# Miniprotein binders against Pentatricopeptide repeat-containing protein At3g56030, mitochondrial: the designs that were tried, part 8

Target 1, 310 residues: Pentatricopeptide repeat-containing protein At3g56030, mitochondrial, of Arabidopsis thaliana (Mouse-ear cress) (q9ly43)
Amino acid sequence: STVNPNPTASPGRRTCVEFDNLIFKAGSSGDFEAVRRLLNSRVVNACFNTTATFKFLTNTDSYSSSLEDLRRILPQTDAGYTRKHSYETLIARLCKLGRIDDALVLINDMAIGEFGLSTCVFHPILNTLTKKNRIEEAWRVVELMRSHAIPVDVTSYNYFLTSHCYDGDVAEASRVLRKMEEEEEGVMSPDTRTYDALVLGACKSGRVEAAMAILRRMEEEGLSVLYATHAHVIGEMVESGYYALSVEFVMAYAGKDKRLDEENLGSLASKLIKRKRFKEAKMVLKEMSVRGLRMGDALREFHEKNVLQS

## First folded at step 16 (miniprotein)

Design TH43 (from TH27 with Q18E)
Fold by ESMFold2, fold request of step 23:
Structure TH43 (fold): chain B 310 residues (1-310), chain A 111 residues (1-111)
Amino acid sequence: as target 1 above (310 residues)
Amino acid sequence: SRRYLLLLIEWLILMATELIQEALEALDRGDYETARKLLDEAIELLKLALEYAKELGNEELIRLIEKLLELVEKARQAIERGDVRKARELLREAARKLLEALEELRELEKR
């Protein structure tokens, strides 16, 4: 019961940035009726909420004043997608501000109002808690999800998995994977983020060959390999002093995805320069140039001074 | 309904495989302290893999991992008594068994 997004906007219509700026001005000046109106009207213009929509809400204002006004007007926004997405966007904003208790208050508001509480609303809460190593609190949020009969999805579990893998805690990561096996409510199978976490965990344990084996496993399954996943491997190779291997790795994956190539070769070149491995860095930069890959400003300057002029 | 468990066991065994190979290299250069530490870590990973193989209920995989633990533990003891030749022999056998375990896991995924 919403309109389909407009795939292209006509000239002369407001942009998402314009809507965000208008909401910022209205919220900053206390005009929450205008905020409500703009939240409604942006949806019909196919300019959905962004991470900037509630930027006027900060930790420097009175703790309760702007949030309490938003809590008053959000129920008054258009029912369906508009209201649901406004809550989701505000909850995400509160999580970015570190105001998890306030985000949970909004969860309760959505539950009482029956505004369409769903799994995705909990994602920023779980992400924030797991990144801050507040794992016990994150599991309590999972229990809250279950108390509302909201399914815990692969994305939710992956936040826990990534956190444990980042810490090198193989035993706890194993227990999360076991819990994921137990989830039978829907089709749930290892996805790209699941494999990314396992590559990360192998890298944090210093097991680069195991990480590469898991990466090949991702490819066998037909999963897209994330830029971050390659970055885990490249980072560990450089940290371990495997400079020649790192060059071989990025070259072996080059030629399939130009943007991935730009990230892999660029990131490696930067890391090699920081380690004063100029011979290897020059090889990578020459290959970037031959392939027509974009370079950041610092790499371009290094390339001009050390490769082209040599 | 077993894809996460199979992937988990594979992940643990892959890391144990790398540890065993690095331990062999450490033995070759005479670094027995490093070899011992790597084997201790491999034993911990194999114990986890065994726990989950038992939950999976696959007797062939269980037997393979139990044999792996025996081989690695005996290799560690051989290092402690200075029998480097025996330790190397046991670890090479463990490396072969690790490949067998990985193949068994891949066959289980095909079922």
Scores: ipSAE 0.786, ipTM 0.938, lowest interface PAE 0.6, mean pLDDT 87
Fold by ESMFold2, look of step 17:
Structure TH43 (fold): chain B 310 residues (1-310), chain A 111 residues (1-111)
Amino acid sequence: as target 1 above (310 residues)
Amino acid sequence: SRRYLLLLIEWLILMATELIQEALEALDRGDYETARKLLDEAIELLKLALEYAKELGNEELIRLIEKLLELVEKARQAIERGDVRKARELLREAARKLLEALEELRELEKR
């Protein structure tokens, strides 16, 4: 949460947060010409759009009016990167709001205007549909991509893979992986999200040892491990009653990345406390204290009462 | 280099391996219903693995998985008729064959 909003900004230059705030004020007051100008000028200042850029667009009072104004001014932003990224960001915002049909209208706007329609503008649509288990609609979006000659990439397939793995549907996950093999030209390999999905799928099937084997495979490939990937394994170990193994797991990974250690040990301690595994929880909390790892308020309070004062 | 198919088959075999080992533990404690259910799941995974091994076209892997299916099916039938000793021996053999399949997959990855 303490990440700098625009670490590359020169001293005295507007930051990404400042541009987002100015766009918020302009959009909220109906000044869409100012929105257009700010979308152009932020790129000149090396401040790319963020998830907050179109935050003024909501599902409350007058959201339909704001969208129509945005549809009017976006074609009038600077051509190239600026306009393309503005569409991408707005499409992602609409998906976050659950407005998939509106996002598809913007896809059509980009196609008609020839504004550089590409695979990445479809990603938030596919992600939203697959997370909501609207799989048939997601495949229809893939058909739409193909109708525009837009290739379906690894990221797109990974959304389907993750959704099926979350459901524990090994057969459907397998069909997605097989499809990825068929459409690969042999130039790309399974990526971090692919392995994360397979770890998740093994965990949701209750197969913690298989999940750990895939995690080791991920490390052998030199891929960056997501915090979520470790969370899948820790969660399944605790759910399955493998408390001693769960402690061993987090200790085996401890010492390399302090932020990861805080996540792993902290989440494990919390889960152990919820399960009334106080012996194991105290052991984890003592280790967190010895290593100087940050604890959330609830864990710190438990540690003070049950480890330091007992 | 068929990396998605190889990873897929490895994923299925890893899960089947764990299921077989859990089934052996269930036999050791006399929980034959759990052992049967675990073997049914393993058979489903091995059938998928066989399908994709055939698509990969590797005869050694196909033979290994076909033998695995035979062993696990016979073990399930042995449990149903109460022949726990036979089921245990068949599953130990299946566990060894699963490790052989994993080694074959790793050799194919190197090519």
Scores: ipSAE 0.790, ipTM 0.940, lowest interface PAE 0.6, mean pLDDT 87
Fold by OpenDDE base, last read:
Structure TH43 (fold): chain B 310 residues (1-310), chain A 111 residues (1-111)
Amino acid sequence: as target 1 above (310 residues)
Amino acid sequence: SRRYLLLLIEWLILMATELIQEALEALDRGDYETARKLLDEAIELLKLALEYAKELGNEELIRLIEKLLELVEKARQAIERGDVRKARELLREAARKLLEALEELRELEKR
């Protein structure tokens, strides 16, 4: 009787999605001890926290109780990376929920407990406040960073710069760049986001040629160009009625990255269709087809009806 | 390295350059009100650029921006007096000086 040893299926390496689901179930049921264990186990399994990790925390009647329980268990997570990463993830979740005051409470917890408070912990707060045009409050957070001897990095300043550029406020944007220069003890330099903000500012001011010149300068400096940067230029060109120029622009930058091309050409085609610029839209869609670029459903339908049946 | 100040001044000068070019085009169309408005905006940008050029301490750049401000202000006054020919001449000169300022900035960035 050859007893076939049932191969004990080695518990397969849990995925990040599986951990998020388990934490969601545990947090939703009020089992915060399980949440603590799962946060520890996740890092050991090389599955980092995601924006979905604390999705069980919502602006509902259970919010205050759940936050209290989280504040209790986070200090009990494994010291070092696990604990720090858990605080960062929760702070980001609180920012998403619009609970900035509670995020600041967690920062205070980290400071008192010496849990590795750093500049990156403040990024979600600064991003949220500046996006909501709560600029004075964002500067108070910067002062809080300084009070804890935490350096203010380029990323932090870029949130302010981007906000002012979005509003087309050149004077305030200039003041931010000046402050960045004053902080420069040789370590800080303009990065991709700095240039992106300046392109945005030029676009919002209706200065498309200046925006393109800054974009070219960015490329000359060897900086990676963001999709968002191209989107600013494309958006302003279409808004200003420079339809032929917008087509030329996306064609000039096409061929380097398939995903970027899909986004740029697809976005432009959609905008042109909305503006009833069908000739230019057909040109863009034809180019997408020739290059084998993926089209969204709406663009595909338009292409089939108006380009292929002609 | 004064990288942020240089970038800031470049950004301001590039936008001012475009405004002056658009003002010239507006003059060619006979749209004097639009031309005046564009020049007012260019003056504000150049004033900011001058402030930061002074902070940078580059004498050549300061001189160029001061001359630009003078030219654009004179052009605005010429429009107000109805002397479109003089305004166009002054703005063309301003456009040349803007290119010189951009060249100076590029040289400073390489150092």
Scores: ipSAE 0.833, ipTM 0.937, lowest interface PAE 0.5, mean pLDDT 93
Fold by ESMFold2, last read:
Structure TH43 (fold): chain B 310 residues (1-310), chain A 111 residues (1-111)
Amino acid sequence: as target 1 above (310 residues)
Amino acid sequence: SRRYLLLLIEWLILMATELIQEALEALDRGDYETARKLLDEAIELLKLALEYAKELGNEELIRLIEKLLELVEKARQAIERGDVRKARELLREAARKLLEALEELRELEKR
């Protein structure tokens, strides 16, 4: 039996979670006409697709038939934003499932149907390939983008840059940066993710002072510093045994962003405790307490037993 | 301006700077094999920086990096022949030149 996409009229408005749950039930039961209607209805109600929207699609025995049905009904969704966003969301889901070839089939469907193929649709594909170190395949996807006259943006290049920097491959990271300079048609400048990748690359090369210099440069440019960027530096300092320096680093940046301070000091304290660096950990926890920063339960217990009970 | 290329050269030079400082520390403790390895790595980074400085087309930056490569290679040779004092002198001069290169990069950004 088919699932009613609106089983009862609620006195309140439906949420994105409620739409996702209804789509999950409909898709799981094979009611793809209900899925189509819910994809349309949620957008009309300002409830946009989420990472959970196509969660019913899995790598089970029925995965081939479920995708086939989705490929049938997506062209039938409302034109414009609704249809384009449905494709984008499904492509991202397929990438999470490791089904890159299927994601590329949907790219082709969008191209043939003229449904508004754009750079952002390729982002999850490039992200997945570069994170899995399938760099040659990722460059072939860039070639595909160019064959559709779709520009390769800063975000796309940053996936390659981050991958090479993670591997500590300075020469290849350098070549990506040079390619980014060549993209003069769309005026591009280094952004937060570009600097994050360079901090990561310096850290993976064991160059903590260079990483800190790039971080300071990032701040001078007025760019928002990612929690991950600070985490690269803190992690390398601890891995290299620079425990005193790691404490100095988090203290030097404290006072600018309370959530960042909680992440930096908390993660450092946890790393120091794991390494049995209790003197340094107590210093960090004492500072967290003085500044009124929130601690996780394990840190709070350690603080109460080892700092307050001195 | 050539913002990605300037940032790239700065990144390479910053890492070379740290390597040279660590090499000086290794010389001070008598660890000549570590100093040599660090200088080899610095030379590789400086060669990359030179390649991109040539693409940028800035003659002053090219001159600075070429001088840096000369100083570091001479320091490596001095270590090989046991002349630690000369190696230290050359690397301290290289450190000063690295600061000059970083300053030149910052002036180029302002343009």
Scores: ipSAE 0.795, ipTM 0.939, lowest interface PAE 0.5, mean pLDDT 88

Design TH43 (from TH27 with Q18E)
Fold by OpenDDE base, fold request of step 23:
Structure TH43 (fold): chain B 310 residues (1-310), chain A 111 residues (1-111)
Amino acid sequence: as target 1 above (310 residues)
Amino acid sequence: SRRYLLLLIEWLILMATELIQEALEALDRGDYETARKLLDEAIELLKLALEYAKELGNEELIRLIEKLLELVEKARQAIERGDVRKARELLREAARKLLEALEELRELEKR
C-alpha cells in the first residue's frame, strides 16, 4: 500500500513514513511516552496518521499491555485535532485487527473525556461489521451513535446497503433505502456509494442491463463513478457470458482516466483469457497497446505470443 | 425531496424490465419453465415497487405498477395453460408499461 507521500512536506520535515517508523519502533519497544510525543510532533509537522501508524499493535501476546498503554497516553496527547485523530486512527487499527469490542471501549473513552466524538469515528466499525455480515451488531452501533446524539450519515447507511446488495438481498437493500428516506430532509442524498451499491445489487442478481442503466444515471446526475462500479459490471458480464458486451462496455468508458482504463481493460482481458475467449481478449489487449496502457506481466506475455506474432 | 424512494422504485422497475425481457426470450426458445421463474421474480420486485409507490403517494405510478402486476400475472398463467401467444402479447404490453413507469419516475425526479 503505497502511502502517497504528502508532497507538501518541506525538505527538512519528517515524512509520514518516517513518523510511522519511529512510532513503530517506540511502540514495539514499549516506549509509549515516545509514542505520545511523536503523535504530537507529527501533527505539528503537518503529517497525518496513516493506516500504518499503529501497526506495532498486533494480535500477539503484547496486545493487551500495548492497548492499555495506548489508552493511558492518548488522553495526554494535544487536545483537539491531534487527540481526536489519534483515537480515530487507533479505532481503525483495532477494527482491522477484528477487535471491535476494544474499539467500542475507545469510543466510550472519547465520550467520557469529551474528546470530539463524531460520526466518522464509527465508520470503521460499521464497515468492518457489515463486511463480516454482522448486521445486527452494526445496527446496535447505529443505536449507540444515536444515544450519543451523533447523526447517522449517508456513509453509515451505505455500509448496510452495500452489504445487502453484495448478498443479492433486494428486500433488505430496499429497507435500508427506505430508512435513508426517513432521515431529516435535505441532510441526505444518494451519493456515488449509494449508486455503486445498487449497481452491485443488480449485478449480483444477474441483472446487467439494470446495472448499466443505474450507472448511466450516475453519469447523468454528475456523480463520479468508482472503479469498483465498473468492476461489478465487468465481472457480471463475463460471468454471464456477455463477452462482446463486456468489450463494448470497457471501450465505451475508456479515455477518461488512464489508470482506470488500465485496470478495466486489464481486468477484462485477464477474465476473458481465463474463460478461453481469446478473440475478445486479443481485441482488448490490442486496444491497450494502441492507447499505451500498461499491462501486467502475464498479459504482456500473452499479447506478445498471440497478438504480435500473429 | 423523495430522492431515495424514487431511486429505489427506479432500481426495482429496471430489474423487473430486464426480467420480463429475458422471459420473452425464454419463451422464444421454448423454455417455459425458465420464463415462469423469471416472471415470478419480476412479480416480487413489482410488489415491492408498488409498496414504495404507495408510500410515495403518486397515483399515476401506483396505477401503472398495479397494471404491470396484472399483466405479468396473467402472462404467467397463460404460460401455465400453454397459451404462449397470449403470454407474449401480455409481456410485450407489460414492457411498454414499464417504459411509461420509468418516464413517470423521471418526471417526478425533476420536480
Scores: ipSAE 0.833, ipTM 0.937, lowest interface PAE 0.5, mean pLDDT 92
Fold by OpenDDE base, last read:
Structure TH43 (fold): chain B 310 residues (1-310), chain A 111 residues (1-111)
Amino acid sequence: as target 1 above (310 residues)
Amino acid sequence: SRRYLLLLIEWLILMATELIQEALEALDRGDYETARKLLDEAIELLKLALEYAKELGNEELIRLIEKLLELVEKARQAIERGDVRKARELLREAARKLLEALEELRELEKR
């Protein structure tokens, strides 16, 4: 994975990665004053926090003390963007660690301190809870947002929608869409994730044709289609035994994005091989070869043995 | 513009359409039990669609979905009576009405 070094880094400016490493060292050593200074300096240098910024915070014996120190220093960061962004990043880290209660504590800190609490601060929490199927708790978080006069956006609702669609629960998915409609008129519109969820829901319900129709609708609306959306369809087609249809599908959508093609065709080939559908797998691999698409090692080996030697 | 309701109804109708088609195929195979189960699921989806169509307030769409429910229910009853021919006829008619409903939704989306 050639990390293309961002060529626009002015000579002498620290990169985001460098800041993350410095913060990691400072946080790991317990130098939270250095963490504070680095968080401030990062923004001044136009380097944003990343998911790795607070990676020194782990579910270890030092967790509680480190969190307390972070809670102490974050209010001392530069007011405005720096402070808000630092809280958002830390909340996301806490969610990744499964520390939802502590994330909520930080939200309360932001509310009390008036540090710019916004909808995006809640996204990691909602995402984590819905992925864990903790739906009731996620709705309580939505109510918390409302109690702080924070609008519930499409992204927030899409987490719920996706969760219910993943479970194949059409009724609950429908209720979520209804709630989205009940929000302030003109503020919300279905986006790529909304449609993705519906495709997923149709797939999980065994309705591949409906899924395909929704996918076509996405395209007609000019929405970008995600790899995940194609993956839902491919997965369900193979699972349902629609092997020929799955090949037809990936071929029909091939040629627009090389990376997407590599993922779609590669994934399908792997699934077909697993199902011992070697004829169809060979067709897919042949197409990958003709298009010059990158194959994983396992697929390459299969291709060499079964397609080229045949 | 009721964009979410329209999308929701479309999603439900599309899935119902597929269920009806699968039910027809099951009838062709002589699998009446499967056909009945598929129709039961279709009825549930159409009931949801009807609820949301009523919320939308489009009389034509409401009428179409009500007719669909009637046709599918009659088809289910026909299967139970062993009248497979009548069941097929009713489901084919339902399939046509589903297309009409989808067309109506498309027209509403353009407004």
Scores: ipSAE 0.833, ipTM 0.937, lowest interface PAE 0.5, mean pLDDT 93
Fold by OpenDDE base, fold request of step 23:
Structure TH43 (fold): chain B 310 residues (1-310), chain A 111 residues (1-111)
Amino acid sequence: as target 1 above (310 residues)
Amino acid sequence: SRRYLLLLIEWLILMATELIQEALEALDRGDYETARKLLDEAIELLKLALEYAKELGNEELIRLIEKLLELVEKARQAIERGDVRKARELLREAARKLLEALEELRELEKR
């Protein structure tokens, strides 16, 4: 998750949250002209749209009318970044609502209007479809991208790869990697998400050692490791009964990032407790305490009761 | 640079390596059925690896994976015949060859 640094709003500028609230009020009241103005003003004020920007659009009786109004006003926003960004944000909202067909309609609007259709516009759609295991439909979207002369990037392929790996389908995952290799030479290389998917695939196949080996390879390549990647390994280790190994794993990777450590050790401790592996859980919690890591309320309570009173 | 193919083959070989090791452990426990199942899965992964190694065009890697397939298949057959000793021997040899294959892949990745 690339945390786009929220630009420090100078004291006199409206915050992103304020804009979202204003847009919400305008959209909820049916004042779409105000929505248009606010979308324009937002960019001028260096406040980017957020996932909450179009929160007023919901799967209710007003959905169709609101979408029609949005489709009407978006082309009227300031050309370039403002308009493109507004479409991208709305497409993402539609994907969140499960309105994939409507998202595709907006893509078509962008194509016809030449509003800067790009690969990133399709990412929310591909992500949503692959997460829902609508793989065939996702591939149709890829073909749609190609039909618009939009290159299919690594991120797009990684959605498919991740989906197949999640299912433990090594053969289909392999096919995706092969397709990635067939793309123009030098343009694409395995990234963090590619490796994450392979770790996930190994985990889902019950191959924890292979997963760890891929993780190590990822690190050797200098790629940033996602929390999710560690979570895959931890999850599978615990599921497979490798409790001691799971403790060793989280300890081996601890000390680099406090937040990551809090998540990894905390997650492991919770899982161990759930499995009634109290000895190992106590070890993890002790380590968290020694490192000054924040514990969730439940873990803290457990720690106080079982570690400190012992 | 064929980076995706190399990574793919590595991924497959790593998983196959683990399966073979687990099969050896299963044999040691007298769990022949589990050992057989693990080897069947390993064979499938190695077949995929072989396919992609052929696409890569590395003759050494191809030869290694072919030998691995032969060894694992023979081991599976040995289990079916009740010759656990022979199966173990073959799998140990396969494990050594897997390491060689991984080394070859690493060398290719450095190029």
Scores: ipSAE 0.833, ipTM 0.937, lowest interface PAE 0.5, mean pLDDT 93
Fold by OpenDDE base, look of step 16:
Structure TH43 (fold): chain B 310 residues (1-310), chain A 111 residues (1-111)
Amino acid sequence: as target 1 above (310 residues)
Amino acid sequence: SRRYLLLLIEWLILMATELIQEALEALDRGDYETARKLLDEAIELLKLALEYAKELGNEELIRLIEKLLELVEKARQAIERGDVRKARELLREAARKLLEALEELRELEKR
């Protein structure tokens, strides 16, 4: 009885999701050697780490043990991109968990081991600290970057700028922009996030016209406008009672990107409904329908009940 | 490149412009307290703009912002004295000067 050799299932291209699931299982079971192997194999298969890669690491009783094991195996990953990318991903996870001190420990590991410490490694830390309004600590991290001869980039400064603009602190926002100007000539220029922050700052200050003027300036400069930037303007217009203007605004920018349109018009419609501005909401929803834009379930229901039956 | 300073000054002037316009509207409604508060905020923004214009070293822009500060301060004082007509006149003049400042900034950006 000739045992038919099981056809060697051609190792089908594992997806990023599949790798994340395998790493999750390995990490959850304490098999960190398997985690190491999977991290190496992932890169070989052109599957990058994701925000879910280290999701098995949680703020539980096993946290300290798991982190220690990770710190042990990461230096053993393939040198170069695999190792660097793994550290970056883990640092981002630690930031998500609010474990900033541990993230800084990993940065020190990278520095000592010469594992390719770069500006981007610090971005998650700066982002987390500034979002939590831990500004002084964030500046200490900037000084840490400088101590390692790592340049402070526009992205790093934009975290501070965005934080101050979110708070409506024009004076501190101005100081950040001034610091950005002082950086080495040609290295830094205002980008989409810089302008986004200024739009946000104007909105938070109740200055919608100024916000719109900055937005127009972005377009004139050929910068891509983020959904977030439009969302700031839309939010402030509705909050300030400029309902007709908000409709005009979203209509003026519609037609360039379907996804952006779905987000802008959908968000506006939802806000208008919440404010009981049903006439304007119906106009927006009608436009969404005409353009074939996807509606969320709540908006779809409202549309069916109030627009199609009228 | 002075790109950040130019952008910063522009941002401040744009917000000041809107504040002045809102102050005029408040005066038209007889809301003098709101008008005064708006002007106080405008003064703070213009002071910042002036600081950065001095760093930029553009004499014309400095002159314009100094004039703006003078006009807005005089308008605030006029409101305090109950001279609403004078306040409106001063703020209208300030609004024109703000446009001139923005034009100057645009010219600087093209250089």
Scores: ipSAE 0.822, ipTM 0.931, lowest interface PAE 0.5, mean pLDDT 93

